# VH-VL binders against q9usg8r228to453, part 35

Target 1, 226 residues: q9usg8r228to453
Amino acid sequence: IPESAEWMNHLLEKVWPLINPEMFSSVADQIEDVMQASIPSFVENVRVASLDQGSHPVRVVSIRSLPSGEASESFSEKQASEAEHKDEPEQQRKQFYNFELCLAYHAKPVEDATSTSARASNLHLRIVFYPGIKGTVGFPLPIWVEIKGFVARIRFRCELMPEVPFLKNVTFSLMGLPELNVSAVPVAEGGVNIFGLPLISKFVNDAISAAANEYVSPKSMTIDLS
Short names: E, the ipSAE of ESMFold2; O, the ipSAE of OpenDDE; V2, 0.75 times the mean of E and O plus 0.25 times the DockQ between their complexes.

## First folded at step 15 (VH-VL; framework fv_cixutumumab)

Design b5 (at its last look DockQ between E and O 0.06; V2 from the best seeds 0.00; counts 0 for: pae O 5.8 > 2, grease 19.2 > 18.9, placed apart)
Fold by OpenDDE, look of step 15:
Structure b5 (fold): chain C 226 residues (1-226), chain A 123 residues (1-123), chain B 108 residues (1-108)
Amino acid sequence: as target 1 above (226 residues)
Amino acid sequence: EVQLVQSGAEVKKPGSSVKVSCKASGGTFSDYWISWVRQAPGQGLEWMGGISPDSGTANYAQKFQGRVTITADKSTSTAYMELSSLRSEDTAVYYCARESYDFWTGYDYMDVWGKGTTVTVSS
Amino acid sequence: SSELTQDPAVSVALGQTVRITCQGDSLKWYDASWYQQKPGQAPILVIYSKNNRPSGIPDRFSGSSSGNTASLTITGAQAEDEADYYCNSWDYEGDHYVFGGGTKLTVL
């Protein structure tokens, strides 16, 4: 539905820079946890200092309504709920709205990759490595991780209720592991990069992917909005 | 390569129960639904139900509702299908199958199948 | 519950093209997957999501859909293609997978 997507994209363009990056703190924590669990032996610790969405929004590539049963394979609870209430009067049945969203993000080209301000326009992670190599001073190594691009397909199941905001629960699931492209950039203040940038990029990519895997169908997450 | 190894053939009396196992190897178990499909002699494929090993949630075809129980043990990467109140009509080959999905379309499909378990119900 | 209908049997000459069609209301909303089954063997996925081929499936297998129909096409049928073919879809009303009745393909 091109018109709906365009409308939504316009809204996102306006709202995206207004979003408080703290809203992504949970995501940042999850990524940090995964990274900490998979750190190389020569690294003592790794932290996510920040996750910031920048000013360049994700784009809605497509949005479509789904039939009642289509998300059932992605949402285990849906099938159970539908089966449970199939014999109930229509007035007493839980109402659900299901839809699928395809999102894409592409970072804007940055002329100067060393410019923090220029990089900040794009979705990025700031991470700090604490090297644990014998004989080295364990100075923190700040790394700027630019999200160069991703594509994700997400299904949503909304449980409707008659009271404002008319949403009781929202369940979402990734319809696969998102395609992700990340690039690690040394922070100018960070000195000598002990780790190869490709290695760091791979590490971060793997960590984000692993974190995302927790929401890949048939796994899902439900948010209570009531 | 992902494989599904099923338990051996069963011969059962009418009214009894049968429990068939399906062990996954060579890949992740909890990330995919496992479906059970049966095929009576000379007949087509019939879907019975499926389970998400991760959540433990199962769904069933209406025809088998109340008579079939599908479970999974993540620790052993094994799914189970128990069918009770067996009848002669339940004589069939029972297959477990892994449900995969396409990222771009979001549709599911059964990409890996067990070799099947023959269940014979006879007096 | 909605059913998927297939012709019970079709024949094709060696090297020729054959099309196996599946029809049903579920196909309006859910892309079909196709399975090949040879005697005494488990089904094998040959087409999914309308026209995607798994690894190891020859490129002579293709899929298409229109309206409430889905089709499996074998272009240049080989002797080893003789088998039963089943279409599969999801029935939203019944919240269950539906298989077609199967088509026995004979290669002449």
Scores: ipSAE 0.018, ipTM 0.532, lowest interface PAE 5.8, mean pLDDT 86
Fold by ESMFold2, look of step 15:
Structure b5 (fold): chain C 226 residues (1-226), chain A 123 residues (1-123), chain B 108 residues (1-108)
Amino acid sequence: as target 1 above (226 residues)
Amino acid sequence: EVQLVQSGAEVKKPGSSVKVSCKASGGTFSDYWISWVRQAPGQGLEWMGGISPDSGTANYAQKFQGRVTITADKSTSTAYMELSSLRSEDTAVYYCARESYDFWTGYDYMDVWGKGTTVTVSS
Amino acid sequence: SSELTQDPAVSVALGQTVRITCQGDSLKWYDASWYQQKPGQAPILVIYSKNNRPSGIPDRFSGSSSGNTASLTITGAQAEDEADYYCNSWDYEGDHYVFGGGTKLTVL
């Protein structure tokens, strides 16, 4: 790991537990929307009750600076554009800072798998399914979903501005669909169908992957900070 | 059409320095990093370092840290590589190459190469 | 630092298919690009970032990757394909680009 990534990981170790989980509310809502659009026929509704980062941080594998001001075009488009012989003086352009992160996450083993306080130290989702049962409505099935691990490569483009805080926009894009491993467990003791948990894990994994796919290159998301 | 035109061949004595130039024409010089890659006779390509002309920031392969200096002059669209304390092992062809990337697709590559500058270090 | 390893030489019969491989830990995170170099000439880009061909590169060139291995495939090799081939990627441990040692392709 580069020295800059090691320092960031030390910082993350201290900061990660302090992050307000409400900052992830829009991510949780998007995952919920994808799940609701993809509900199996035997489920009437699904909700994401919470998304909490826990106390075990993500790890930065690498960070690197990228050239500023490069166009986001295919190689063939760049060759055609350069064949136009752009010898004129460069017009003043927006100021950008571009960088790339490689992130890895691995949940730590919990010795008491039934303890919610022990499992809360890992990144997790609390999901409630509402089965489509005739004669009953609002019959909640609470599920704990642990993120066992993920790996992702993310590019960031920060648009700078001359006034404080000097950041106008942050755009990010995923460099390929992240590898993702999730595991579902029921919250309540006893009585639940443990043979259905692999299906729930797959459904949640597919939903998170589909939500992430909306940000896979060439698609992106821009956050306005101005 | 982007071209990289390098300075001519050099013959140097051990212990001296060489400065190779790489002039870009076409395109916007400040938009792209310039890399320096060398190739000793009968050997493979070896990345030496690169520079962002926009920021003036250079980075170097560990092997060359302390001996190589890479600079850029935006007014002339020219990058320079200076290698000091020359040894006979530094006899090689020195290429400059444009580093391009596509932010949205995640692609990085060296798409435009100079023809190379032969540097011969002989006692 | 991550090293990219290539076989030093590979042979192919005219018109047959050949694969040139490149291995390294950096390839788990960063895609390889491939460069062709003929004697006395500068390298040229033939495949960028996994499996993209620049304009002017014949369709017989393709790339692939799996795990920490990248491959350049030439389908229907021709005499003009005889050259040295280098893979290249980002070495995140050293914060710089790295080239493989090169593979000499001989067309029989």
Scores: ipSAE 0.204, ipTM 0.654, lowest interface PAE 5.6, mean pLDDT 80
ESMFold2 (binder alone), look of step 15: mean pLDDT 88; pTM 0.911

Design b6 (at its last look DockQ between E and O 0.45; V2 from the best seeds 0.00; counts 0 for: pae E 6.0 > 2)
Fold by OpenDDE, look of step 15:
Structure b6 (fold): chain C 226 residues (1-226), chain A 123 residues (1-123), chain B 108 residues (1-108)
Amino acid sequence: as target 1 above (226 residues)
Amino acid sequence: EVQLVQSGAEVKKPGSSVKVSCKASGGTFSDYWISWVRQAPGQGLEWMGGISPDSGTANYAQKFQGRVTITADKSTSTAYMELSSLRSEDTAVYYCARESYDFWSGTDYMDVWGKGTTVTVSS
Amino acid sequence: SSELTQDPAVSVALGQTVRITCQGDSLKWYDASWYQQKPGQAPILVIYSKNNRPSGIPDRFSGSSSGNTASLTITGAQAEDEADYYCNSWDYEGDHYVFGGGTKLTVL
């Protein structure tokens, strides 16, 4: 790991447990929406009860600054833009800071799978299935989904402004679908295994991937911070 | 058309330093990283480092760390590469190249190259 | 440090198709760019971001990638395509650009 990422990882180790899981509520909602849209016919509903980051942080594998030029989809567009703005004073141009992060997460091995506290140290998703045919609601089935690992590459474009907080907006995009490994674990040992764990894992994996796909290049998300 | 114009050929003695310049014309300078790449006679391309003229931040290949200094002057749209403690093995053509990227492709590339500066290190 | 490996030399008959391959761990995470270099000249970008061509590069040049490999393909090789070709990628562990060793293409 480059030295440039080391300090960030150290910071993450300290800050990660302090992060309020509610910060991920939007992500959880998106995953829930996707799952609800793709539920099997014998499932009435699915809910994301929680998304928690645990205490084991993601790691920054790499961070690097990118050229501050205008984001363009093609070489030709960039050349055209350069030609058009050649005579414009730099002071009148919007200022951007671009950078790329490569993130990796590996769950800490849990020796005691029955320990909720041990499991909670890792990234996890709690979901609840409501089995039933349309119009019928069965008993809720809580499922614990452990994130075993993921790798993601994310690019950021920050529009700078002279006023606090010096960021007007931030645009980010995933450079490809993240590699994701998830494992479903029953919350209750005696629960009716309506769904094979592999099937549930696949379902969740597909849902997360589908949700992530909304942010994969050339798609992006812009957050206004002004 | 964006062009990178490099300084002329240099002949240096071992132990001395060389400073090569790269002036950008025909486009924006500060918006792009400038990389330095060298090529020894009959050998391949070797990345040495790069600089963001806008921020002044430079990065270096580990092989050259401590011996190479890359700087940029925004006012003149010129990047510089200084290599110290020259050795015979440093005899090469040194290229400056503009690093470009599109936000969506996920990769960077060197789209504009200088014509190169020949540096000869001989006793 | 991650390395990119290329065949040192390949040949192709005029009008035929040739593929130059680059291999390395960095390619798993970063798409290659390809550069053409003729004797006594600076390198020229021919392919970037998998299969994008800069303006002025003929459409006979194409790029592909799979796993830890990237390939430059010339479909219908011309005499002027005789040159050295270098792949380039970014090594995240080393935080530096890496070039392949280069492939000398001879057009027969």
Scores: ipSAE 0.268, ipTM 0.736, lowest interface PAE 2.6, mean pLDDT 87
Fold by ESMFold2, look of step 15:
Structure b6 (fold): chain C 226 residues (1-226), chain A 123 residues (1-123), chain B 108 residues (1-108)
Amino acid sequence: as target 1 above (226 residues)
Amino acid sequence: EVQLVQSGAEVKKPGSSVKVSCKASGGTFSDYWISWVRQAPGQGLEWMGGISPDSGTANYAQKFQGRVTITADKSTSTAYMELSSLRSEDTAVYYCARESYDFWSGTDYMDVWGKGTTVTVSS
Amino acid sequence: SSELTQDPAVSVALGQTVRITCQGDSLKWYDASWYQQKPGQAPILVIYSKNNRPSGIPDRFSGSSSGNTASLTITGAQAEDEADYYCNSWDYEGDHYVFGGGTKLTVL
């Protein structure tokens, strides 16, 4: 691993467990919205009760600086059209720092597959399904979903400013749909039909992928830090 | 129309240095990276290093670290590659190439190439 | 640092389809670009970002990738396609670009 990625990973090992999971609430809400739009016919509703990063951090495989200015002469129709519609004042100058991250995540194996405490160290979601079929108990069906792994390449465009904190806007885009591997486990072994777990895993994987697709280039998200 | 114009062929003795220039025209020099790629006779392409003219920051391939120096002069839209401690194995054609950046496509590529500068190192 | 491995030579009959492959660990993380070089000439970009063609490159050129392998495909090869072909990608371990060894395409 490059030295630039090593220092970032060292920092991330210290910071990752300290992040308040509530900071991911917008991501959880997006996944929930996608799932609700595509729930199976035998399910009335689905919720994402929580998204928790755990204590095993994502790893930075590489960091790469990118050109600061926008290139215009080799671009596709889309980039050429966007250049024609720029309305920046003639005297205004923006400074950018652009970089690219390759991230990898791999869940640590756990000895007891039913131990919630042991599995909580990995990135996971708690999902609740609500059956809509007559003859069910009528209680929520909680499902533990562990992110077994993912691989993502992300570009960041950071707009700089002269005042502290020196960052005004941060725009990010995914460079292709991330590779995702998820596994669903019921909260308790008793009272759950285990034949449905592969279907649940696929449903959740597809929902997370669809939510992530809203950030795949040329789509992006901008966070205002000023 | 963007083009890269390189300096002329050089004949050098072992142990000396060579400095090859690459002048860009028809584009905005500071918005692009300039890469240097060499090709020894009968061999493939070998990336040597590159520079961001805007920041002045240069990157070098590990093989050439310590022997190559890449610089850029924004006022003349010219990049330079200087290779020191020349050996006979450094006999090659040296290309400069503009590295185009497309944030949305997620790739960098070398879309404009110079014609190459032949450097011959002979004892 | 990692290498990009290409077969040194490949042949195709006129009008047939040929695939040139490029393998390396860097391709797990970064897309390949493909360059064509004819004798005495500078390289020319033919494919970038997996399967994008620059203006002026015929539609018969296409690219693909899977795992640590990238491929350049020429459908309906023509005599003018006879050249050396290089793949190129970012090597994150060395923090620099790397080229494959090149593949000489012969059109029979």
Scores: ipSAE 0.157, ipTM 0.639, lowest interface PAE 6.0, mean pLDDT 80
ESMFold2 (binder alone), look of step 15: mean pLDDT 89; pTM 0.922

## First folded at step 17 (VH-VL; framework fv_cixutumumab)

Design d1 (at its last look DockQ between E and O 0.37; V2 from the best seeds 0.00; counts 0 for: pae E 7.9 > 2)
Fold by OpenDDE, look of step 17:
Structure d1 (fold): chain C 226 residues (1-226), chain A 123 residues (1-123), chain B 108 residues (1-108)
Amino acid sequence: as target 1 above (226 residues)
Amino acid sequence: EVQLVQSGAEVKKPGSSVKVSCKASGGTFSDYWISWVRQAPGQGLEWMGGISPDSGTANYAQKFQGRVTITADKSTSTAYMELSSLRSEDTAVYYCARESYDFWTDTDYMDVWGKGTTVTVSS
Amino acid sequence: SSELTQDPAVSVALGQTVRITCQGDSLKWYDASWYQQKPGQAPILVIYYKNNRPSGIPDRFSGSSSGNTASLTITGAQAEDEADYYCNSWDSEGDHYVFGGGTKLTVL
C-alpha cells in the first residue's frame, strides 16, 4: 500500500537517528562470529567495533497484510486443523497478524569521503582486522565498511493477545537472502592496505549473508514479547 | 470440506454495476484471503484483487483499480466483488478463490475455488 | 507489474512426459502454483510450493523451479490430463497475483 509506506517512511526519517546503535549489538555480534569463523589465513583475528545506522534511514518499499491462518507445512495438516477447529468460537482461537515488509536502503552520496561525519550519516560497520602476516602482528587495521545498499523482504507473524502489549510473540523470516552492496575503506592514516579492499568487501558481504541465512525461510526467529 | 458458493449468473447493461457474492462454508473464513479471478470467453485467468476478511484489507490489480470493490462480511462468511462501469469486455466468468498461506515456506496458493459466476455485459 | 509467460499450447503422447514452463522475473523470489482447468470447470490447484501436491492430485504431477522459471511436469500423461494449465505467482513487487497466459495441453 503506497500510502502506508509513505507515512512509515516519514516516521522512519524522524525516528531513525534516535535509535540507539546498541540495539544492533546482537546483529554485530552475529556478524563478528561468522567473520571469525571464516577469516582468511593471513588474518589472525577480526572484530566488529561498531554497527551504526547513521541518520539516513532505510526505506519501506512495500508492506502488505498476509493471511492470518495457521501456518502449516502441509496441505493435509491445514485441512485437518480446519476440521478440528471448525466449531470453535473465533474468540478461542489464537489470533495472528501476518504481514510482509520490503525494505530498501541506499546510502546517501558522500561528497567528502574523508569526512568521518559525512560517512557516519550512512549505515556503516567498523571492523578491525588483526593481520597474521609476519611483522604486522599486533597492529590492528581498522576498516570502515559502508553499506551502499541492501534490499530485504521480511515476513512477520505476530501472535496477538488481549493483554498489553497485545503481542505475545513475533516471528520473522527473511524471504531469501538480502541483496547487499558494501564498500570497505581503510581508516588507518598512511597504512598500506595489505588487504585488497574488494576482498574485504566480499568477506564482509559473505559474512553478513551467512549470518542472514540463519533467518531465511523456512528458518525463522521468534521473539517473545510477553 | 470447505466450499465457496457463488451467486448466480448476471446479465448487465454497459455502464451498470455488478456485485457477485462468494460464501464460504465448511471451514474458517476470516483466516484466509479471498481472491477474485475472472476469465473472459476463450481467454486466460486474470486476477482482479483479493481481501483479507479478518483485517478488511483489500488489494486490487492495477487494471481494475477504482472500478472494482472487494468487501467481506465475516458474520456471514461472504466475500463480495463489485465491478462498476461495466463494458462488453467485462463479459466473463468470475471466480472467487481461497488463498492459503504457509508462513514457514513462503507459500501461498489458491486451493479452493468457487464454481464461477457468469457475467454478461450486453447492450 | 511483472508478467508470467507460458507457451500457448503443447502436446504429449499418451504415457509420455511433458513439461510446461512458466517464465517471469518474479519467479526468482516467489514460488509458483499451478492450476488445471478443464472446459466449463473452475481451475484446480495441482502444484504449489516447489513440488507439493494437494490431496487428490496424482503423483504424475510434479513441480520444479530454476532461476526465473517454474515448471509443471506430467510424467506418464493420461487422457484426462488434457486441459489448460496456468501458472500463478506474485508480481515483482509482491502486491499482486499474476497468472501466466495458460498452456493448452493436448494428449495424443
Scores: ipSAE 0.056, ipTM 0.605, lowest interface PAE 4.2, mean pLDDT 86
Fold by ESMFold2, look of step 17:
Structure d1 (fold): chain C 226 residues (1-226), chain A 123 residues (1-123), chain B 108 residues (1-108)
Amino acid sequence: as target 1 above (226 residues)
Amino acid sequence: EVQLVQSGAEVKKPGSSVKVSCKASGGTFSDYWISWVRQAPGQGLEWMGGISPDSGTANYAQKFQGRVTITADKSTSTAYMELSSLRSEDTAVYYCARESYDFWTDTDYMDVWGKGTTVTVSS
Amino acid sequence: SSELTQDPAVSVALGQTVRITCQGDSLKWYDASWYQQKPGQAPILVIYYKNNRPSGIPDRFSGSSSGNTASLTITGAQAEDEADYYCNSWDSEGDHYVFGGGTKLTVL
């Protein structure tokens, strides 16, 4: 790992457990929407009850600088913006800092596998299925979904400004669907046969991937920080 | 159309340095990374380093760290690669190449190449 | 190891299909791009971003990847395809690009 990634990982070790899980509520809602659109007819409903980052941080594998102009515009947009600013002083043009992060996450083994508090140190979702089939399961079925790992490559376009806070807009986009490995574990004793857990894991994995696909290039998300 | 025009062939003695230029014509110079790639006789391609002309930030392959300096002059749309402490093993063709990049797709690749600058290191 | 490994030489009969492989740890994170080089010429790009072809590159060229291996496939090889082929990828461990050692393709 390069020195720049090592320093960022050191910072993440301290900051990761302090992040407010509510910042992930939009992500949880998107995953829930995808699941609800694709549930089988024998399931009445599904919810994402929570998404919590835990205390074991994501790892920055690499960070690299990208070209400032080409990185943020299509060819035709670049030609138009250059013509528009042809006669303006350079300091009046928009300034961008573009970079790419490669992130990896690997869950750590849980020393006490029977403890939910020990499992909470890793990135996880709590999902509740509501079966609608008479006589099989008549009440909420909570499932703990542990994120075993993921690999994602993300590009950021940061629009700079000369005034405090110096950062106006941030646009990000995923460079392909992230690699994702999830594992489902029932929270409550009984009620789930062991053959269903791999199917649940696949269902959740596919739902997270479909939600992430809304941010895969050329699609993007812009956040105004000014 | 974008072209990269490199400086002419050089003959150098061991222990000296060489500075190769790469002038971009067409397009916007500061929008692209410029990479330097060399090829010794009968050998493969070897990436040496690159620079973002906008930020002036340069990266170097570990093999060349400390011997190579890559710079850019936005006013002349020219990138430079200087290799010091030359050895006979540095005899090679030195290419500059433009890295194309599009935020909307993963298109990091070297799409425009200079014709190369032959550097010969001999006593 | 940040090296990209290629077989040094591969042969194909005219009109047949050939696969040139490139293997390395950097390919777990980044897709390879592929370059063709003929004697006395600068390299030209033939494949980027999984399976994209620049304009002017015939559709008989395709790319793929699996695990830490990338492949360049030429379907229906022609005499003009005889050249050296290099894979290239970003190496996250070293923060730099790396080229494979190159594969000389001979069309019989």
Scores: ipSAE 0.018, ipTM 0.595, lowest interface PAE 7.9, mean pLDDT 79
ESMFold2 (binder alone), look of step 17: mean pLDDT 89; pTM 0.918

